# VHH binders against Probable nicotinate-nucleotide pyrophosphorylase [carboxylating] (nadC), part 15

Target 1, 283 residues: Probable nicotinate-nucleotide pyrophosphorylase [carboxylating] (nadC), of Methanocaldococcus jannaschii (q57916)
Amino acid sequence: MLKDYALKILKKSLEYDVGFGDITTNSIIPEGVKAKGVIKAKEKCIVCGIDFIVAFFEEYGIKCKKLFNDGEEAYGNILEFEGDARTILMLERTALNLLMHLSGIATMTNRIVKKAKSVNKNVRVACTRKTLPLLSPLQKYAVYIGGGDTHRFRLDDCVLIKDNHIAIVGVKEAIRRAKENVSFTKKIEVEVSNLKELREALEERADIIMLDNFKPEEIEEALKIIDEFERKTNFKPIIEVSGGIKEDNILEYAKYNVDVISMGALTHSVKSVDMSLDIVRYQ
Key: E = the ipSAE of ESMFold2; O = the ipSAE of OpenDDE; V2 = 0.75 times the mean of E and O plus 0.25 times the DockQ between their complexes.

## First folded at step 5 (VHH; framework vhh_7b18_3)

Design h1 (from f10 with G55D; at its last look DockQ between E and O 0.01; V2 from the best seeds 0.00; counts 0 for: pae E 20.6 > 2, off the site)
Fold by OpenDDE, look of step 5:
Structure h1 (fold): chain B 283 residues (1-283), chain A 119 residues (1-119)
Amino acid sequence: as target 1 above (283 residues)
Amino acid sequence: QVQLVETGGGLVQPGGSLRLSCAASGFTFSKYAMGWARQVPGKGLEWVSYISSGDYTYYQDSVKGRFTISRDNAKSTVYLQMNSLKPEDTAVYYCARYWGRSGYDLDYWGQGTQVTVSS
């Protein structure tokens, strides 16, 4: 199903990009000319989205040979193809844009996950909903392929009480209302901004507590409070830390005994992998 | 670590034949194009032939019809059958891994094997 969604996105993107026609290719390359080529990664990366591209190419009659699978580390040729030259050249940029982007997400995620787990084997690195329009499912897939956690996909996936909710009804009331009005099958997460809100969230037994924008020393204090509460009540929520966390400072947070580190940067600040589509040449 | 080890070079008379072999290790052989380049002392590296992961073969014009490249993925080995050898084919032949689409898109190569064609 994700493949189908990707195809829809790619086709719509192509429709826009082509406009009334590829005037460059159509003016230079004769009709019926066949070509062989490769997509290559020009840098070491975690491949992501290759099956989408294969499906995309095949949809337009291009034969493909996949050399790497999503999740595999790759360098160099990752896909071979053959077919109509005009078609290949028309599809080129649309295919590369998605493949480069998703592989970038997977690559970055994989590095960060490995780094975090080097000091905390049990910590999960999660993305957020800070995604590009229409690309959220694919970007979250890329995070997953990179070894990260997708967090909630949509607003219907999990209750997440945020600062704006709290500003209206307060932490305790928000949690109580959520418990009363949402199915038991949904977890209730609350973003807390200070220790007072943390205590309130604990008292109301939130399933997940996100320490939002906590300083390291505040995280340590929060964990003490949580431990004390657990000893007293035998209740311990999942602890997530978030806010301004990037690849360069992930260890500052992973060193604490937290369950999840979430990072918006996994999806909103991604460097695409450098790739190219190249028609085979002899010289 | 990527390793490429060439064998099969030697001295032959014009019109003779040689078969070069290259044993590869340190990477997933079947996923990469493999090939051969040659170098004459004092000259630049010249691509000779390469075979893609999809078994497409490519040859420099000077060796077309005389050289045949093949691979055995189970043995992680690439071969170059050289027939109708000429004095101008004399060079050090290097086995190479190809990462790109061109005969010059090589990233690793072996120590080379000397091929000498002389009367």
Scores: ipSAE 0.235, ipTM 0.683, lowest interface PAE 1.6, mean pLDDT 94
Fold by ESMFold2, look of step 5:
Structure h1 (fold): chain B 283 residues (1-283), chain A 119 residues (1-119)
Amino acid sequence: as target 1 above (283 residues)
Amino acid sequence: QVQLVETGGGLVQPGGSLRLSCAASGFTFSKYAMGWARQVPGKGLEWVSYISSGDYTYYQDSVKGRFTISRDNAKSTVYLQMNSLKPEDTAVYYCARYWGRSGYDLDYWGQGTQVTVSS
């Protein structure tokens, strides 16, 4: 499960950060000092990853009380905790780094989803696999918490025929081989970069067609081709648009009758939420 | 030119002891942290022990209580006293100089000395 995965990442990150020891804390803070404190969101956000931090703290004997759940809008105190002071201080940066980052993704995703749905209530805004190594499941979870679609998690999740595959074997052959060699349970998606490739993908009945780096005017023409094909054949793929889409231009794409808008920016161009860990009492 | 020269390896039976020495030259020894790493047969390099310029010591869990690192700044020498040796301690042991405070922040190492623990 995702919580167990997050805990493994947090523990490994802590091992790196601590190294031979937390020399500041160990030189200043006596053993056996107990403390209480809070994690604070210093700006309004959609909190994400709080259960991961709770599991991490509890693994080290720190008791926690959540003040917010993932997906809630938050400002101010979001987690209360108590336990050994040296331990809390050792865990602090590792815990905050993940929580701030995941909350940043959820917050940006939430804002972009709301913007896109203001002009197209049925559109899904999805992330991609443009994620940090090993962090993909957590980053995609944060997109989900923000109201976005995760798209495929891994290479084995569905077929996605990309420009480099097409360069090797072409659109038609790629789809035919995928249909022949992959389980019936897996959707076949193809990235197309022009109208010729679009027509080939339609003829081969790809389940999902991504219009990759199409300008808005080109999307309009692509949709006409797809509509005509549906009239003749009663077949319509899921329509995804991608490439060069950012918060400041997403409305130019969302106004069209497309099913999915995908954006690498949801995971690779995100500002962390500003948070702090404050000690408020000790025993 | 920085040089680190390990000595004191050899063949020893399980439960035995060895003392490794590392003579350092070509730098101001007292200003640098020093340590030991080992290359275990069939595995990669692993960290064993570290001693700061201020004589703070750190050990891998598998050797804690059995191995003792020390240094003599006057002789520019770092030592590893290895007691209660086990077959899994068999490795080539390298003396290392550290440029930072984290494990594996090493920049120079010696030729190594073989330690073999077998019946």
Scores: ipSAE 0.000, ipTM 0.139, lowest interface PAE 20.6, mean pLDDT 89
ESMFold2 (binder alone), look of step 5: mean pLDDT 85; pTM 0.863

Design h2 (from f10 with W99Y L106F; at its last look DockQ between E and O 0.01; V2 from the best seeds 0.00; counts 0 for: pae E 22.5 > 2, off the site)
Fold by OpenDDE, look of step 5:
Structure h2 (fold): chain B 283 residues (1-283), chain A 119 residues (1-119)
Amino acid sequence: as target 1 above (283 residues)
Amino acid sequence: QVQLVETGGGLVQPGGSLRLSCAASGFTFSKYAMGWARQVPGKGLEWVSYISSGGYTYYQDSVKGRFTISRDNAKSTVYLQMNSLKPEDTAVYYCARYYGRSGYDFDYWGQGTQVTVSS
């Protein structure tokens, strides 16, 4: 399913990028010339999207040999290919852009997950829906490949009550309405901004409570409140912390007994892995 | 509304030639790859040839050297020159707007034109 989606994206991207034709390649490379080459990772990375690229190349008659799979750590050659030289050169940038981006997400996610789990073995690191247009499914896949949690994929996946909902109806009413109108199969998450809202969310037994933009000291207080509530009621929601969390400060949050740390930066602020496509032979 | 109308099919002897034409309308022709697929009764649809928006041409191995695809953007028409026809080329040929080289990599196709190669 994702492969098909990725192919659609890649083909559309290619269509745009080619325009009326690759005037460089067409003016220099004769028709029918065959080439062999490799895609190289120029830095250590977690590979992600290689099957999409293989499918993409194969759709245009390029033969491929994978040297690595998604999720594997790699440096150097990751894919070998052979086929029509003009076609390869036309596909090159489009293929690399996606592969570099997804591998960047997977690599960053993997680093952060390992770091967080070093102090809290049970914590999950999740991305958000702060994704690029049309790329959300692929970016979330990359987060998954990196060892992260995808969070909700779409608006129909999970109830997430946000500040704008709360501003209209309040925390308690929002939760009550959600419980009344949404299938029992859906979890109800609420973003709380302060301890008052936290208490309200607890009283209404939200399935997931996100402490949004809480300072570390505020998280500590929140956890005390949650523990007290659990002792009284035997109810404990999943606790997520989010807001301004990055690789450099993840430990400040992971040190607390929280269940999930979510980071928008996993998808909206990613450095692509440096890769190249190199022709090694033509005939 | 996207419309694709094929012409040029018919009966021909082995070794003969046909030229198929497809008139397209309802979309910006020059921005899309166009191609031809064929279907033999009882078999699946297979791609034959396609030409990209940029003019790149691609052929199924079985038709390479015999078939030539071309397009005229000014006329919103794609052509398939079929030479050295074989009985195995007998099929319904469909004009299609293509994404790629798969027999299913298209979003629109015509009603098809019958090509029969027989002695």
Scores: ipSAE 0.000, ipTM 0.179, lowest interface PAE 16.6, mean pLDDT 92
Fold by ESMFold2, look of step 5:
Structure h2 (fold): chain B 283 residues (1-283), chain A 119 residues (1-119)
Amino acid sequence: as target 1 above (283 residues)
Amino acid sequence: QVQLVETGGGLVQPGGSLRLSCAASGFTFSKYAMGWARQVPGKGLEWVSYISSGGYTYYQDSVKGRFTISRDNAKSTVYLQMNSLKPEDTAVYYCARYYGRSGYDFDYWGQGTQVTVSS
């Protein structure tokens, strides 16, 4: 389950971070001191990962009270905790790093989804596999929490024929081989970079066609071609647009009748939410 | 302009019940945690209960099992149902919006409503 996956990542990260010991805490804080405190969001955000941090703290004997669920807009205190002071201080940075990052992804995704849906209520905004090694399940979870679509998780999740595959065998051959060799349960997606490749992908009935790095004017022409093909054949693929799309230009794409807009920026170019862990001694 | 208005206070005999309401305006109510505090004569201001924006509730030990906080985001209202009231519950009750650097601070308060439990 995802909580267990997150916990393994947090524990491994802690092992790396501690090394031979938390020398600051061990040199300053007496053993047996009990403390309580809070994690707080220092700016409004969509919180994501709070259950992961609760599980992490509880594994080390720190008791928690969760003040928000993932997906809620939060500001101020989001988690209350109490336990051994040395332990809390040892866990602090590892916990905050993940929570701040996942909340950053969720917050950016939520803002962009709302912006895109303001002009196209049916469009999905999706992330990509441009993620950090081993963190992809958590980063894609944060996209989901923010209201986005995760796209395929892994290479085994969906066929995605890219420009390098096309350079080797061509669009038509790539689609034919994928249909012949891959389970019926897997959709076949192809990235096309021009109208010739688009027509070939349509003729071979790719399930999903990604218009890769098309300018807005080129998208309009592509949609006319797809509409005419549908009228002739009664076949219509899922239409995805991608390439160079950012928050400040997404409306130029969302205004078109496309099904999915995908953006690597949701996971590779995010700002962490500013958070802190504040200790209050037991009295 | 943030405004919090409490109603529902009054006189009640020990063992009785009251329901406090707090009407909120001037901010996006559903995005804030809310709470109740009380000022007991001869004692300082003390925290009573808290409800997160998502509806999770917390209570001071002295009121657990007797008081219930709730919220209605559509009406921008926080409630405090107070049952099995004791003379020690006599206080001015304040509705508050949760805010602050430490996270234990409320940044806006109502005018308060008097609750008196006669001995």
Scores: ipSAE 0.000, ipTM 0.104, lowest interface PAE 22.5, mean pLDDT 89
ESMFold2 (binder alone), look of step 5: mean pLDDT 88; pTM 0.899

## First folded at step 6 (VHH; framework vhh_7qbe_3)

Design i1 (at its last look DockQ between E and O 0.13; V2 from the best seeds 0.00; counts 0 for: pae E 25.3 > 2, placed apart)
Fold by OpenDDE, look of step 6:
Structure i1 (fold): chain B 283 residues (1-283), chain A 117 residues (1-117)
Amino acid sequence: as target 1 above (283 residues)
Amino acid sequence: QLQLVESGGGLVQAGGSLRLSCTASGFKYAMGWFRQGPGKEREFVASISSGGGYTYYADSVKGRFTISRDNAKNTLYLQMNSLKSEDTAVYYCAAQWSRYGTDYDYWGKGTRVTVSS
């Protein structure tokens, strides 16, 4: 299903990019010329989106040979292909853009996950919904491929009570209403901004509590409160920390016994992997 | 969780050939062969990507050994040609399973290869 979605996105993107035609390729490359080529990763990366590209190429009659699967670390050749030269050149940039981006996400995620787990084996690193329009499912997939947690894909996946909700009805009321009106199959997460809200969220037994923009020292205090509550009630929510967390400071958060570290940067601040497509004429 | 079972080892004369097989209960990522000779540390022999299109060999076996895989049969192979006494070792099949690392996570029990002069 995701592959189909990706293919639709790629095709639509191609339609836009081609416009009335690739005037460069069509003016230079004769019709019927066949080419062989490879996509190369120019730096070490976690490959992501290769099946999408294969499907895309094949849709336009290009034969492909995968050298890697998503989730594998690669450097150098990652995909071989052969077919009509004009077609390949037309598809090139569209294909590379997606592959480079998704692989970038997967690579970054993988680095951060490894770093975090080096000090906390049980912590999950999650992305957010800070994604690009129409690309959210693919970007989240890339996070997953990198070893991260996708968090909720959509607004219908999980209740997430945020500051704006709290500002209107308060923490306790928000949780109570969510419990009353949402299916039992959905978890209720609440974003808290201070210890008071934390206590309120605990009292109402939120499934997940996000400590938003807590300083390290505040996290420590929060965890003490949570532990105390657990001792008294035998209830412990999933604890997520978020807010301004990046690769350079992830260890400052991962050192604490938290369950999840969420980072918007996994999707909104990603460097694409440098890749190239090289071809040679063979007919 | 993943079980790897090597086969195909045995006694062979120098200059001869053997084909090792490794049957896995399933594999998704890279697979490889390692070997441990008498009195030696375990060493890398060859690896193959999940799709089978990318292979890497130790310098000592380049041109002589060929790693391949059949994903439909869940089987990894090592074709060993022009065998030398130095190739005498227990050969281990290894598989990468985790998304988190580049190390091999699962290992077989090994199959013994003895090359006689």
Scores: ipSAE 0.011, ipTM 0.298, lowest interface PAE 9.7, mean pLDDT 92
Fold by ESMFold2, look of step 6:
Structure i1 (fold): chain B 283 residues (1-283), chain A 117 residues (1-117)
Amino acid sequence: as target 1 above (283 residues)
Amino acid sequence: QLQLVESGGGLVQAGGSLRLSCTASGFKYAMGWFRQGPGKEREFVASISSGGGYTYYADSVKGRFTISRDNAKNTLYLQMNSLKSEDTAVYYCAAQWSRYGTDYDYWGKGTRVTVSS
């Protein structure tokens, strides 16, 4: 299913890119010329999206041999292909754009997950819904391939009570209403911004409590409160930390006994992996 | 220690065939065959990509030799047909430890091929 979704995106992107025709290729490359070539990763990466590109190429009659599976560390040749030269050149940019982007997400996620687990073996690193319109399923897949957690995909996946909801009805009432009105199959998460809201969320037994924009010192105090509450009540939520977390500061948070660190940067601040498509011979 | 072990060498009449094998457990990337004749430097014979889909051959062996690999058995092969006396050499299996290297990092001890007239 996800491959079918990716193929729809690729085909739509190609339709846009081609427009009335690939005028460069059609003006200089004769019909019927056959070519072989490779896609190369020009830097070390975690490859992601290779099966999508294979499906895309094969849809247009280009034979492929993938040299890596998604999730593998790669450098150099990652896909071999052969077929009609005009077709290959028409597909090139559309294919590379998606592959480079998804591999960028997977690579960054893998690096950040390794950093966080170096000081906290049990922590999960999660992305958010700060994704590009319509690309969210593919971007979250790339996070998963990199070793991260996808968090909720959509508004209907779980309850996430945010600062704007709290501003309207308050923490306790928001949690009570969510429990009353939402299916038992959906977890209830609340973002808290201070210790007062944290205590309220604990009292109402939120399933997941996100410490939103807490400084490291504030996290330490929050964890003491949660530990004390657990000792008295035998209740402990999943603890998530979020807000302003990036690759260069994640260790300040990961050293604490938290369950999840979430960060939008995994999907909204990604550098694509540098890749090229090279033709190695003609017919 | 990781090791490459060649086999299948021997004495063969000119025009004959041999199949060389190399046990390469633990090597997942590009592999190749090299050879060294009497008084000569080691020279490239053939190489194959990690997935087996792309091969290279020295001009002197094109059309006569075929490199292949069976990744399920972790084995590299060289089918040598139409052998000539100039193919007499010690044949070495070589492997890249990582796709991030520029050259082959591991070498076998070699298997001797002698082509007699």
Scores: ipSAE 0.000, ipTM 0.082, lowest interface PAE 25.3, mean pLDDT 89
ESMFold2 (binder alone), look of step 6: mean pLDDT 84; pTM 0.864

Design i2 (from c2 with D103N Y104S F106Y; at its last look DockQ between E and O 0.01; V2 from the best seeds 0.00; counts 0 for: pae E 23.0 > 2, off the site)
Fold by ESMFold2, look of step 6:
Structure i2 (fold): chain B 283 residues (1-283), chain A 119 residues (1-119)
Amino acid sequence: as target 1 above (283 residues)
Amino acid sequence: QLQLVESGGGLVQAGGSLRLSCTASGFKYAMGWFRQGPGKEREFVASISSGGGYTYYADSVKGRFTISRDNAKNTLYLQMNSLKSEDTAVYYCAAQWSRYGTNSEYDYWGKGTRVTVSS
């Protein structure tokens, strides 16, 4: 499960961070001091990862009380905790780093989804596999919590024929081989870079066609071609647009009748939510 | 269930050649050859994608063995040249159920054909 995965990441991160020892805490804080405290969101956010931090703290004997659940809009205190002071201080940075990052993804995703849906109620905003090594499941979870779509998680999750595959065997042959060789349960997506490739993908009945790095006027023409094909054949793929799309230009794309807008920026260009951990001596 | 039948094994002198064949009742997926020598575990020899566009070989056979397939005849081949005594083994044909072009898991196996290389 995802919580167990997050715990493994947190534990490995902690091991790295501690190294030979938490020399500041061990030199200053006596053994046996108990502390109480809070994690505080210093700006309004969509919180994400709180259950992972609770599980992490509790595995090290720190008692927790959530004040918010993942997906809720939050500001101020979001987690209360108490336990051994040395332990809390040792865990602090590792816990905050993940929580701030995941909450940053969820917050940005939520804002962008709301923008896109204000112009196109039915559009999905999706992330990509442009994620940090080993963090993809957690980062995609944060996109989901923010109201976005995860897209495929791994190479084995969906066929995605890219420009390099096309350069080797061509659009038609790539789709034909995928249909012959892949389970009926897996959708076949192709990235097309121009209208010729689009027509080839339509003729071969790709399940999903991504318009990759199309300018807005090119998207308009692509949609006309897809509409004409649907009228003649009763076949319509899922239409995805991608490439160079950011928060500040997404409305230029969302106005079109497309099903999905995907953005690497949701996971590779995020701003962490500013948070702090504050404690006081308890005993 | 997919049925795989190997043929073409036999006794051959070191330095000689053999061609193994494998026929299948349905022939859609990535396929491969494995072998098991006396007292050893089964080991990978070669694989080929369903369309024939990708082949992979164990280092011990690269340059000497060639895998190929004829999808119209539902037949997989292994051309073995420059045979060594170390190539003595029972050779198994295998096919993947998942229909991927990878070799990660093989679900169907033949009964094998024996190849003996005499010094």
Scores: ipSAE 0.000, ipTM 0.088, lowest interface PAE 23.0, mean pLDDT 89
Fold by OpenDDE, look of step 6:
Structure i2 (fold): chain B 283 residues (1-283), chain A 119 residues (1-119)
Amino acid sequence: as target 1 above (283 residues)
Amino acid sequence: QLQLVESGGGLVQAGGSLRLSCTASGFKYAMGWFRQGPGKEREFVASISSGGGYTYYADSVKGRFTISRDNAKNTLYLQMNSLKSEDTAVYYCAAQWSRYGTNSEYDYWGKGTRVTVSS
């Protein structure tokens, strides 16, 4: 299903990029010329999106040999292909853009996950919904491939009570209404901004509590409150910390006994992996 | 889950050649060879990407050993040429099955096949 979605995106992107035709390729490369080539990762990376690219290439008659699977660490050749030279050149940039981007996400995620887990083996690193339009499912997939948690994919996936909801109805009322109106199959998460809201969320027994923009010292206090609540009630929510967390400060948060660290940077501040497509004429 | 079975080990004279095989119940991700000599720690020998297009070797075996795979046959190979006494070890087949795997991380291991190089 995701592959199909990716293919649709790639095809639509290609349609836009080609416009009325690749005037460079079509003016220089004779019709019928066959080429073979490779996509190369020019830096060490976690590969992500290779199956999407294979599907894309094959859709246009290009034969592919996949050298790596998503999730594998790679350097150098990652995909071999052969087919019509004009077609390959037309597909090149569209294919590379997606592959480079997704691999960038996966690479960054993997690096951060390993870093976090070096001090906290149980912590999950999650992305957010700070994604690019139409690319959200693919970007989240890349996070997953990198070893991260996708968080909720869509608004129908999980209840997430945010500051704007709280501003309207308050923490307790929001949780109560969610419990009354949402299927039992859905978890209820609430973003809290202070210890008062934390206590309210605990009292209403939210399934997941996100400590949003808590300072390290505040996290420590929050965890004490949560532990006390657990001792009294035998209830403990999943604890997520979020807000301004990046690779350079992830350890400041991972050192605490939290369950999840969420980072928007996994998707909105991604450096694409440098890749190239090289071809040669073979017929 | 994944079963790895090594074969091809045996006694060989220095300068000789052996070809090891590893059959797997499934082929998907990267695979590798490791070895453990007498009184030594297990060490990396070679690895190959899932598609077979990328290989990596320990310095001690570069130019002498060749790792390859046939995904259609679910078989990993290690061609060992110019064998030395130092190559005497139990050779283990390893496979990545996790989507987080690297060339140094493997999820499944075979029981090993013994290679003895005599002087």
Scores: ipSAE 0.017, ipTM 0.460, lowest interface PAE 6.0, mean pLDDT 92
ESMFold2 (binder alone), look of step 6: mean pLDDT 82; pTM 0.846

